# VHH binders against Trk system potassium uptake protein TrkA homolog 1 (trkA1): the designs that were tried, part 17

Target 1, 124 residues: Trk system potassium uptake protein TrkA homolog 1 (trkA1), of Methanosarcina mazei (p0cw17r1to124)
Amino acid sequence: MKAVIIGAGEVGYHIAKALSPKNDVVIIDKDEEAAKRADELDVLVIEGNGANAEILSRVLQNADLLVAVTGVDEVNIVACMTAKLIMKNKNGWKDTKTIARVSNPDYIDSPVTSRAQVGVDLMI
Short names: E, the ipSAE of ESMFold2; O, the ipSAE of OpenDDE; V2, 0.75 times the mean of E and O plus 0.25 times the DockQ between their complexes.

## First folded at step 18 (VHH; framework vhh_8emy_2)

Design r3 (from z1 with Q33H; at its last look DockQ between E and O 0.90; V2 from the best seeds 0.00; counts 0 for: pae E 3.4 > 2)
Fold by ESMFold2, look of step 18:
Structure r3 (fold): chain B 124 residues (1-124), chain A 124 residues (1-124)
Amino acid sequence: as target 1 above (124 residues)
Amino acid sequence: QVQLQESGGGLVQPGSSLRLSCAASGFTFSSYHMHWVRQAPGKGPEWVSSISKSGGSTLYADSVKGRFSISRDNPSKTLYLQMNSLRPEDSAVYYCAKGYWTFDSSGYGYFDYRGQGTQVTVSS
């Protein structure tokens, strides 16, 4: 399995560490120190904005899972939305499952009443 | 002192294969992700491929997937790029790079260190 983890804080680091022994893992964080810590794992590390479409288009090759777990709800949602948009333009790629950590209840009860409209398959 | 020495380039016909090597010294090779980057005249650097510390995770640019294969031999501190079905657009100076990607606001990826490069020219 191939997984892309957005956010190398405590949650993202732990997920990447747990997956890396048996899976192909890429982890992304814009913070240099977080990227440095993640570099100790046997995963591919990118220092950059995980919601950046250029970065996502390069890492989503045959990805089974994208997990966005930064501390910023908007980044997590945008990353999942951007990933789905990229996959619409990629012939033959898997439909990557997208998971976003979303804490703000306004994003659950706002104009978006369906997760399909936002491109997030599962909110946690 | 970190040193990276690329070799294996040359002038070849379209459809040919080449195998590039990168000899590393001055650092613990097995502790770092490694990458291939290429630069054609008049263009900015183009990321080609990446490989994790153990070689368990790899990533390829769309333009080379299915034709190029990255590998490493940690005991000999050597990184490889097998290039098959070469095309004129593959002509460039190829560099190996140490570290992980850092993306700036322009969307270019940067690495901690790059070697001096080896020229690949594909011409009919």
Scores: ipSAE 0.364, ipTM 0.677, lowest interface PAE 3.4, mean pLDDT 84
Fold by OpenDDE, look of step 18:
Structure r3 (fold): chain B 124 residues (1-124), chain A 124 residues (1-124)
Amino acid sequence: as target 1 above (124 residues)
Amino acid sequence: QVQLQESGGGLVQPGSSLRLSCAASGFTFSSYHMHWVRQAPGKGPEWVSSISKSGGSTLYADSVKGRFSISRDNPSKTLYLQMNSLRPEDSAVYYCAKGYWTFDSSGYGYFDYRGQGTQVTVSS
């Protein structure tokens, strides 16, 4: 499968490492040091904002999974939302499952709408 | 010193195929992700394709997806781009590039080094 990972921190790095032997993996991080560390793996690394639509549009085609696991809840949510919006505008693209790491109770316990409505298939 | 030398370009008719090569030297080829970018007259650089260190992960621009195939041979330190079903809009100078992909705040991506390029012209 093809997986896009947003955030090359501890969690993202290890997800990429685990998936890389049998999967097509792209990892995105705006932090230079995190990107450099991720570059040790046999995965494609992009240094940039993982919620950026221009970056995501280049990596999401035929992606099975997008995992947003930065240390910033809002970035993870926005990345998933942006991914779903891009997919809606691209005919013939696969449906990408979106996973967002979210720790803030404001987003978990009192959401304005369902997770699916904001483009997040799963929160972890 | 780092050196990337592209070859295989030429003048071809629409629908034809070309295979570009990039000979790398001056660095540990297998330790770096590799890329193809192209630039047409009067246009800015356009990313075409990327491949991870061992070839386990690949990416393609939407404009070339399904037509182009990136590959590498690490023992010979060579990067390839198989271009099928060529179109006039594929006409450009094609460059081999080294390193992971960096995006600046303006949304432009760049790489740490690229070759001199090889001209590809698709015309009837």
Scores: ipSAE 0.772, ipTM 0.892, lowest interface PAE 0.7, mean pLDDT 94
ESMFold2 (binder alone), look of step 18: mean pLDDT 81; pTM 0.830

Design r4 (from z1 with S31R Q33E; at its last look DockQ between E and O 0.94; V2 from the best seeds 0.79)
Fold by ESMFold2, look of step 18:
Structure r4 (fold): chain B 124 residues (1-124), chain A 124 residues (1-124)
Amino acid sequence: as target 1 above (124 residues)
Amino acid sequence: QVQLQESGGGLVQPGSSLRLSCAASGFTFSRYEMHWVRQAPGKGPEWVSSISKSGGSTLYADSVKGRFSISRDNPSKTLYLQMNSLRPEDSAVYYCAKGYWTFDSSGYGYFDYRGQGTQVTVSS
């Protein structure tokens, strides 16, 4: 399995650590100290904005899962939306599942399926 | 002192294969993810491929996916790039780079590469 993790804070770091022994993992964080901490793991690390389309285009080919777990809801949602838009324009790419951590209830739909139109398959 | 020595380049015809090597010394090779970048005349550096510390995670540029294969041998402190189905647009000086990929605020990605590179020329 190939997983792309946006955010190397506590949540993202521990997801990457749990997945790395058996899986192909890329983790992205714009904060230098977070990237340095993630670099302790056996994963690929990118220091950069995880909602950046150029970065996402480089990591999403053949990705099974994108998990956006930064501390900023808007970055998490935009990363998932951008990922789906990239995949829509790339013939033959796998339809990567997108998960976003969203803390602000104003962004949370009921049912969650209506959020799929903005590219988030699951909010957590 | 950190040293990276690339080799294995040459002048080949389209459709040929080459295997590049990068011999590393002066640092703990197994503690760093590694990359291949290339630079054609008159162009800026272009990322080609990345590999995690153990080799368990890899990434490829779209232009080389399915044709190139990155690998490493940590005991011999050597990084490899197997290049198949070479095309004229693959002509460049190829460098290996140490450490995770960093993007600046403008979205431009940077690598720390220090070797002399190895020239790959695919005749047109």
Scores: ipSAE 0.734, ipTM 0.883, lowest interface PAE 0.9, mean pLDDT 88
Fold by OpenDDE, look of step 18:
Structure r4 (fold): chain B 124 residues (1-124), chain A 124 residues (1-124)
Amino acid sequence: as target 1 above (124 residues)
Amino acid sequence: QVQLQESGGGLVQPGSSLRLSCAASGFTFSRYEMHWVRQAPGKGPEWVSSISKSGGSTLYADSVKGRFSISRDNPSKTLYLQMNSLRPEDSAVYYCAKGYWTFDSSGYGYFDYRGQGTQVTVSS
């Protein structure tokens, strides 16, 4: 499968490490040091904003999974939302499952709408 | 010193195929993801394709998806780009690039090093 990982921190790095031996993996992080660490793995590394639509549009094609696990809840959510929007505008693309790490109770306990409606298939 | 030398370009008719090669030296080739970028006259550089260290992960620009194939041979330190079903709009100087992909705040992507390029001209 193809997995896109947003955030090359502790969680993202380990996810990439676990997936990379048998899967296509792209990892995105805006932090230079994090990107450098990720580059130690056998993955494609992009140093940039993982919520950036231009970056996502380049990597999401045929992606099975998007895992947004930066330290910023809003970035993770926006990345998932952006991914879903991109997919809606691209005919023939594979449905990508989106996972967002969210720790803020404001986003978990009192959502305005369903998680799926905001482009997040799973919150962790 | 890092060296990347592209070859295989030329003048071809639409619908034809070309195979570009990039000979790498001066660094541990297998430790770096590699890329193809192209630049047409009067246009900015355009990313074409990327490949991970082992070749297990690949990415393609939408404009070349399904037509181009990136590969690498780490023992010979060579990067390849198989270009099929060539179109006039594929005409450009094609560059081999080293390192992970970096995007600035403006959304512009760049690489740390690229070769001198090889000219590809598709014309009837």
Scores: ipSAE 0.740, ipTM 0.878, lowest interface PAE 0.7, mean pLDDT 93
ESMFold2 (binder alone), look of step 18: mean pLDDT 80; pTM 0.810

## First folded at step 19 (VHH; framework vhh_8emy_2)

Design aa1 (from z1 with H35Y D62T; at its last look DockQ between E and O 0.78; V2 from the best seeds 0.60)
Fold by OpenDDE, look of step 19:
Structure aa1 (fold): chain B 124 residues (1-124), chain A 124 residues (1-124)
Amino acid sequence: as target 1 above (124 residues)
Amino acid sequence: QVQLQESGGGLVQPGSSLRLSCAASGFTFSSYQMYWVRQAPGKGPEWVSSISKSGGSTLYATSVKGRFSISRDNPSKTLYLQMNSLRPEDSAVYYCAKGYWTFDSSGYGYFDYRGQGTQVTVSS
């Protein structure tokens, strides 16, 4: 499968490491040092904002999974939302499952809308 | 020292094919993801394609998806770009690069190291 990982911190790095032996993995991080660390893995590394629509549009084609696990809840949510919007506008693209790491109770306990409506299939 | 030497460019008609090669030396080729970028006159560098260390994962710009194919041979330290169904808008200098692609705040890409490039001109 093809997996897109947003955030090359501790969590993202380990997810990439676990998936890379048998899967196509793209990892995106805006931090240069994090990107450099991720480069030790057999993955494709992009240094940039993982919530950027232009970057996402370049990597999401045929992606089975998008995992947004930066240290910023809003970035993770926006990345997932953006990914779903991109897919809606692209004919012939497979549906990508979106996972967002969210720690803020404001987004978990009292959400304004359902997770699915904001493009998040699973929150962790 | 790091050396990347592109070859295989030329003048071709629309719909034709070209195969670009990049000979790498001065570094452990198999330890780096590789990619192609191109630059047309009056335009900034454009990312074309990326390939993981093992060659198992590939990415393509939307503009070349389905027409171009990136591959690598680690034992010979060579990177390839098969370009099919060429179009006039594909005309550019094509560069082989190592490392990971970066995006700055202005939306422009940055690379670690690239070769001198090979000219590709598509014209009827």
Scores: ipSAE 0.449, ipTM 0.744, lowest interface PAE 1.3, mean pLDDT 91
Fold by ESMFold2, look of step 19:
Structure aa1 (fold): chain B 124 residues (1-124), chain A 124 residues (1-124)
Amino acid sequence: as target 1 above (124 residues)
Amino acid sequence: QVQLQESGGGLVQPGSSLRLSCAASGFTFSSYQMYWVRQAPGKGPEWVSSISKSGGSTLYATSVKGRFSISRDNPSKTLYLQMNSLRPEDSAVYYCAKGYWTFDSSGYGYFDYRGQGTQVTVSS
C-alpha cells in the first residue's frame, strides 16, 4: 500500500518505521530536525508544510492512506480536508482514507462538527 | 568528495524515450535517498522524482507520473531515470541529487547543483 504521513514527530516516526518494511511510505514535516531524523528510515522524506495544498498535491499521488499526526489539531484536520479536495479533483484516483490525530474535545464528532463533513475518516 | 555525473541526454522527437544515468562516488550511495531535478532556461528548478535508499519507495512530480520511472542500483552506485513518451515540456538540463527534497512555503523548492547535468531536448 501507499501511505503518506504528515508529521515526523515521535508518533509519525513510529508509524513510518512500522509501515516501511512492506509499504511505500512518504513522510513530510516542515521541521528540518524532524525531517533529518526521519531520513534514517527507509522511507521517502519530504521537508515541507503538509497542510500546504501545492505540497500535499505533489506527495499524496493517489495514496491509500493519509495519516496526519502533527502536534497541532488544526494542521491535522486541514491536511485531511485538503487531501479530500485534491482527490475530488483527480479522476481515477482511489479513495484515500484520512486519519487525523485530534486531541481537543471541541473537534470531536457531534451533530454540528461531523468529521465526515471536514474530510476526516477517522479521528484518533 | 561527493561526485555526481549525469549522462544519457540527447535531442529526440516527441514520444521518444531516453534513459538517464547518474554515477555517484565519494559517499555511501546506499545510505541516501536520491532524486532528480530539471531546469529549463528561464525557469527555476523543478523536482522530478525521488527514490528511497533501498528503491522500495518512489515519488513523481504530477507532470511526469506514469511516463518516467526512477530506479537505482546500489552495488554499482548508479541512479537512473527512464523517460518515456517525452514531450517538448520535458526539455531541460537534468540533474541528480543526494538526500531529500525541500519545498518552500509556496510549494516550490531550491536546489544546490553538484554535477554538470545532462541536456534533454525534445523537438516541438
Scores: ipSAE 0.637, ipTM 0.818, lowest interface PAE 1.2, mean pLDDT 85
ESMFold2 (binder alone), look of step 19: mean pLDDT 80; pTM 0.799

Design aa2 (from z1 with D62Y; at its last look DockQ between E and O 0.92; V2 from the best seeds 0.79)
Fold by OpenDDE, look of step 19:
Order: C-alpha cells, then structure tokens, then sequence
Structure aa2 (fold): chain B 124 residues (1-124), chain A 124 residues (1-124)
C-alpha cells in the first residue's frame, strides 16, 4: 500500500519505520531536523508544510492512508481535510483513509460537526 | 565532488518510448533518495518522479503517472526513467536530482543537487 505520513516526530518516525519495509511511504515535516532524521529511513522525505495543498496534491494520488501526527492538532485536522477536498476534485483517485492525532478535547467532542465532515476518518 | 550525468534523451515521435539514465558519482548513491525533474522552454522546473534509497517507494507527478517508471541500480550507481507513451508536452530538459525534497515558504521545491540535464523532444 501507499502511506503518507504528516509529521516526522517520534510517532511519525516510528510509523514510517514500521511501514517502509513493505509499503510505499512518504513522510512530510516542515522542521529541517525532523526531515533529516526521517531521511535515515528508506522512505521518501519532503521538508514542508504537510497541510499545504500543493504538496499534498503531489503525494496523495492512489494513497491508501494519510496519517497526520504532528504535534499540532489543527495541522493534523487541516491536512486530513485538505486531502479529502483534493480527492473530491480528482476523478479516478481511490479513497484515502485519513487518520489525525488530536489531543484537544475541544476538537474530539465537538458537537458542531462530525469527524467525517471535516475529512477525518479516525482520530487517535 | 558530487556528479550527476543524465543521458538517453533525443528527438522522438509521439507515442514512442525513451529510457533516461543518470550516472552518479562522488557520494554514496544508495544513501540518498533520487528524483527526476524537467524544465520546458519558458516554464519553471517541474517535478516528475522520486524513488527511495532501496527503490521500495516511488512517487510520480500526475501528468506522467502510468506512463513513466522510475528505477535505480545501486551497485552501478545509476538512476533510470522509463518514459512510455510520450507526448509533445513531455518535451523538456530532464534532470536527475539528489536528496530529499525541500519546499520553501514561497512553495518552491528544490533538491540538494541536480545534473546538467538531457534534452527530450517529442514531435511529429
């Protein structure tokens, strides 16, 4: 499968490491040091904003999984949302499952909108 | 010093195929992800394809997906781009590039190093 990982911190790094032996893996981080660390792995590394639509549009084609696990809840949510919007505008692309790490209860238990409505299939 | 030398370009008809090669020297080839980028006259550089250190992960621009195939041979320190079903809009100078992909604040992407390029012209 193809996996796109947003955030090359502790969690993202280990996810990439676990998936890389048998999967196509792209990992994105805006922090130079995090990107350098991720480059130790046998994966494709992009130094940049993982919520950027231009970057996401380049990596999401036929992706099975998007895992946004930066230390910023809003970035993770926006990345997933942006990914779903991109997929809606692209004909022929398979659906990508989106996972966002969210620690703030305000976003988890919000009655305003469902997770699916904001492009997040699973929150962790 | 780092050297990347592209070859295999030429003038071909639409629908034809070409195989580009990039000979690498001056660095540990197997320790770096590699890329192809192209630049057409009057246009900015366009990313084409990426491959991880072992070749286990690949990525393609939407415009070439399904037609182009990136590969590498680490023992011979060579990067390849198989180009099938070529189109006039594929005409450009093709460059191989080294290192992970970096996006600056302006949204422009760049790599550590790229070669001198090989000309590909697709015309009837």
Amino acid sequence: as target 1 above (124 residues)
Amino acid sequence: QVQLQESGGGLVQPGSSLRLSCAASGFTFSSYQMHWVRQAPGKGPEWVSSISKSGGSTLYAYSVKGRFSISRDNPSKTLYLQMNSLRPEDSAVYYCAKGYWTFDSSGYGYFDYRGQGTQVTVSS
Scores: ipSAE 0.787, ipTM 0.893, lowest interface PAE 0.6, mean pLDDT 93
Fold by ESMFold2, look of step 19:
Structure aa2 (fold): chain B 124 residues (1-124), chain A 124 residues (1-124)
Amino acid sequence: as target 1 above (124 residues)
Amino acid sequence: QVQLQESGGGLVQPGSSLRLSCAASGFTFSSYQMHWVRQAPGKGPEWVSSISKSGGSTLYAYSVKGRFSISRDNPSKTLYLQMNSLRPEDSAVYYCAKGYWTFDSSGYGYFDYRGQGTQVTVSS
């Protein structure tokens, strides 16, 4: 499988390390030191903003999974939304499962609405 | 000091195949992800493909996916690009680059490359 991980803090680094032996993994972080640490893993590393559409369009070709786990809820949600918009505009692309870490309870899905309709398949 | 030496280019007809090589020295080759970048006359550099340290993770530009294959041989410190079904649009000087891909705040992606490159020309 192919996984794209946005955020190379403790959570993202651990996910990338766990997946890398048997999977195709790309990890993205805008922080230079986080990117340098992630570069110790056997994964593809990009130093940049993981919500950037140009970056996402390059990494989402055959991706099965996008996991956005930066420390910023809005970046995580926007990255997932942007990924789904890219896939909607690209005929025949795989439908990538999107997961966002969201710590602010005001952003969490409720019975009256679900962010799956705007691009976040799962919040954690 | 880091040295990258590209070879294997040539003048070929459309539909032909070529295999490019990049011989690396002056650094621990197996510790870096690697890339191919190409530049046609009068155009800016265009990313082609990326590969992780072991070769377990790869990415391709949409224009070459399915036709090109990136690989590496860490014992011989050599990066490869197998180019099949070549088209005139693939004509360019091809460079290899080391280290993770960095994007600036304007969205430009930068690579660290230093070789002379190898010319690929596809014409009837």
Scores: ipSAE 0.711, ipTM 0.867, lowest interface PAE 1.0, mean pLDDT 87
ESMFold2 (binder alone), look of step 19: mean pLDDT 81; pTM 0.818

Design aa3 (from r1 with Y110R; at its last look DockQ between E and O 0.85; V2 from the best seeds 0.81)
Fold by OpenDDE, look of step 19:
Structure aa3 (fold): chain B 124 residues (1-124), chain A 124 residues (1-124)
Amino acid sequence: as target 1 above (124 residues)
Amino acid sequence: QVQLQESGGGLVQPGSSLRLSCAASGFTFSSYQMHWVRQAPGKGPEWVSSISKSGGSTLYAESVKGRFSISRDNPSKTLYLQMNSLRPEDSAVYYCAKGYWTFDSSGYGRFDYRGQGTQVTVSS
């Protein structure tokens, strides 16, 4: 399968490491040091904003999974949302499952809408 | 010193195929992800394809997906781009590039090193 990972921190790094032996893996992080660390792995590394639509448009085609696990809840949510919007506008692209790490109770306990409506298939 | 030398370009008819090669030297080839980028006259640089260190992960621009195939041979330190079903809009100088790419505010990818390029012209 093809997996896109947003965030090359501790969690993203280990997810990429686990998936890389048998999967296509792209990992995106805007932090230079995090990107350098991720480059130790046998994956494709992009230094940039993982919620950026231009970057996501380049990596999402035929992606099975997008996992947004930066340390910023809003970035993770926006990345998933952006991914779903891109897929809606692209004919013939595979449906990508989106996972967002969300720690803020404001987004978990009292959401303005369902997670699915904002493009998040699973929150962790 | 780092060297990347592209070859295999030429003048071909639409629908034909070409195979580009990039000979790498001056660095540990297998330790870096590699890329193809192209630039057509009057246009900015365009990312084409990427491949991870071992070749386990690949990525393609939407415009070439299904037609182009990136591969590498680490023992010979060579990067390849198989281009099938070529179109006039594929005409450009094709460059081999080294390392993970940085997506800056310009909207273009930046690599740590790029070759001199090989000309590909598709015309009837």
Scores: ipSAE 0.892, ipTM 0.938, lowest interface PAE 0.5, mean pLDDT 94
Fold by ESMFold2, look of step 19:
Structure aa3 (fold): chain B 124 residues (1-124), chain A 124 residues (1-124)
Amino acid sequence: as target 1 above (124 residues)
Amino acid sequence: QVQLQESGGGLVQPGSSLRLSCAASGFTFSSYQMHWVRQAPGKGPEWVSSISKSGGSTLYAESVKGRFSISRDNPSKTLYLQMNSLRPEDSAVYYCAKGYWTFDSSGYGRFDYRGQGTQVTVSS
C-alpha cells in the first residue's frame, strides 16, 4: 500500500518506521530537524507544509491512506480537507482514506462515524 | 567529493524510449533518496520522479506517470530513469538529485544537490 504521513514528530515517525518495511511511504514535516530525523528511515521525506496543495497533489496520485498527525488539530483537519478536494478533481485517482489526529473534543465525531463532510474519514 | 554524472540522453523521435543513468560517487548512495529533475531551455526546473533508499517508495509527476519508471541499483551506485512513449514536451536536460525534497513557504521545491545533466531531445 501507499501511505502519506503528515507530521514527523514522535507519532508520525513511529508510524512511518512501522510501515516502511512493506509499504510505499511518504512523510512530510515543515520542521527541518524533524525532516532530517525522518530521512534516516527508508521513506520518501518532504520538508514542507503538509496542508500545501502543491505538495499534496504530488503525493496523493496513488495513495491509499493519508494520516495527519501534527500537534495542531486545525492543520490535520485542513490537510485532510485539501486532500479530498484535490481527489474530487482528478479522474482515475483513488479515493484516499484520510485520518486526522484531533485532540479538541469539540471537533470529535462519534467513535463509529467519520466526519466525511469535512473530508476526515477517521479522527483519532 | 559528491559527484553525480548523468548519461543516456540523445535525439530521438516521438514514441521512442530512452534509459537514463546517473552514476554516483563520493557518498553512501544507499543512504539517500534520489530524484530526477528536468529543465527545458528558458524554463524553470521541473520535478520528474523520486525514489526511496531501497527503491520501495516512488513518486512521479502526473505528466510522466505510466510512461516513465524510476529505479536504482544500490550495489552499482546507479540511479535510472526508463522513459517510454517519449513526446516533444519531454525534451529537456535531465538531472539527478540527492537528498530529501524541500519546499519553501511559497510552495517551490528544492533539493540539496543535483548532477550536471544529460540532454534529451524528442523531435520529428
Scores: ipSAE 0.707, ipTM 0.858, lowest interface PAE 1.0, mean pLDDT 86
ESMFold2 (binder alone), look of step 19: mean pLDDT 81; pTM 0.810

Design aa4 (from r1 with F111W; at its last look DockQ between E and O 0.92; V2 from the best seeds 0.84)
Fold by ESMFold2, look of step 19:
Structure aa4 (fold): chain B 124 residues (1-124), chain A 124 residues (1-124)
Amino acid sequence: as target 1 above (124 residues)
Amino acid sequence: QVQLQESGGGLVQPGSSLRLSCAASGFTFSSYQMHWVRQAPGKGPEWVSSISKSGGSTLYAESVKGRFSISRDNPSKTLYLQMNSLRPEDSAVYYCAKGYWTFDSSGYGYWDYRGQGTQVTVSS
């Protein structure tokens, strides 16, 4: 399995650590210190914005899972949305499952939006 | 003193294979993820492939996926790129790079590469 993790704070770091022994893992964080800590794991580390389409297009071709767990709900949602748009336009790519950490109840309880419309398969 | 020395390039016909090597010294090779980057005449650098510390995680540029294979041998401190089905557009100087991949605010990626590179030329 290949997993792409956006956010190398406490949550993302521990997901990457748990997955790395048996899986292909990429972790992305824009913060230099978070990237340096993640670089101690046996994973691929990118220091950069995990919602950036250029970064995502490089990491997603054979990814099974995208987990967006930064401290910013909007970054997590945009990363998942961007990933689905990239995959929609690519032949032969698997439909990567997208998971976003979303703490603001307004995004969860919105009467006019659904997670499917914004490209998030699972909110946590 | 960090040293990276690329070798294995040459002038070949389309459809040929080459195996590039990157000999590393002056740092703990097994502690760093590694990359291949290429630069064609008059163009900026283009990322080719990345590999995690143990080799358990890899990434490839879409233009080389399925044709190129990155590997490493940590005891001999050597990084490899097996290049199959070479095309004229693969012609470039190939460099290896050390450390996690960093993107700046403009989206330009930086790598720590210091070798002379090895020239690959694919022409009929």
Scores: ipSAE 0.718, ipTM 0.863, lowest interface PAE 1.0, mean pLDDT 86
Fold by OpenDDE, look of step 19:
Structure aa4 (fold): chain B 124 residues (1-124), chain A 124 residues (1-124)
Amino acid sequence: as target 1 above (124 residues)
Amino acid sequence: QVQLQESGGGLVQPGSSLRLSCAASGFTFSSYQMHWVRQAPGKGPEWVSSISKSGGSTLYAESVKGRFSISRDNPSKTLYLQMNSLRPEDSAVYYCAKGYWTFDSSGYGYWDYRGQGTQVTVSS
C-alpha cells in the first residue's frame, strides 16, 4: 500500500519505520531537523508544510492512507481536510483513509460537525 | 565532489519510448533518495518522479503516472527513468537530483544537487 505521513516526530518516525519495509511511504515535516532524522529511513522525505495543498496534491495519488501526527492538532485536521478535498476534485483517484492525531477535547467532542465532515476518518 | 550525469535523451516520435540514465559519483549513492525533474522551454522546473534509497518507495507526478517508471541500481550507482507512450508535452530537459525534497516558504521545491540534464524532444 501507499502511506503518506504528516509529521516526522516520534510517532510519525516510528510509523514510517514500521511501514517502510513493505509499503510505499512518504513522510512530510516542515522542521529541518525532523526531516533530516526521517531521512535515515528508507522512505521518501519532504521538508515542507504537510497541510499545504500543493505538496499534498503531489503525493496523494492512489494513497491508501494519510496519517497526520504532528504536534499541532489544527495542522493534522487541516491536512486531512485538504486531502479529502483534493480527492473530491480528482477523477479516478481512490479514496484515501485519513487519520489525525488530536489531543484537544474541543476538537474531539465538538458538536458542530462530524469527523467525517472535516475529512477525518479516524482520530487518535 | 558530487556528480550527476544524465544520458539517454533524444528526438523521438509520439508514442515511442526512451530510457534515461543518471550516473552518480562523489557520494554514497545508496544513502540518498533520488529524483527526476524536467524543465521545458519557457516553463519552470517540474517534478517527475522520486525513488527511495532501496527503491522500495516510488512516487510519480500525475502527468506521467502509468507511463514513466523510475528505478535504480545501487551497485552501479545509476538512476533510471523508463519513459513510455511519450507525448509532445513531455519534451524538456530532464535532470536527476539528489537528496530529500525541500519546499521553501514560496512553495518552490528544490534538492541538494542536480545534474546538467539531457534533452528529450517528442515530435512527429
Scores: ipSAE 0.903, ipTM 0.942, lowest interface PAE 0.4, mean pLDDT 95
ESMFold2 (binder alone), look of step 19: mean pLDDT 82; pTM 0.834

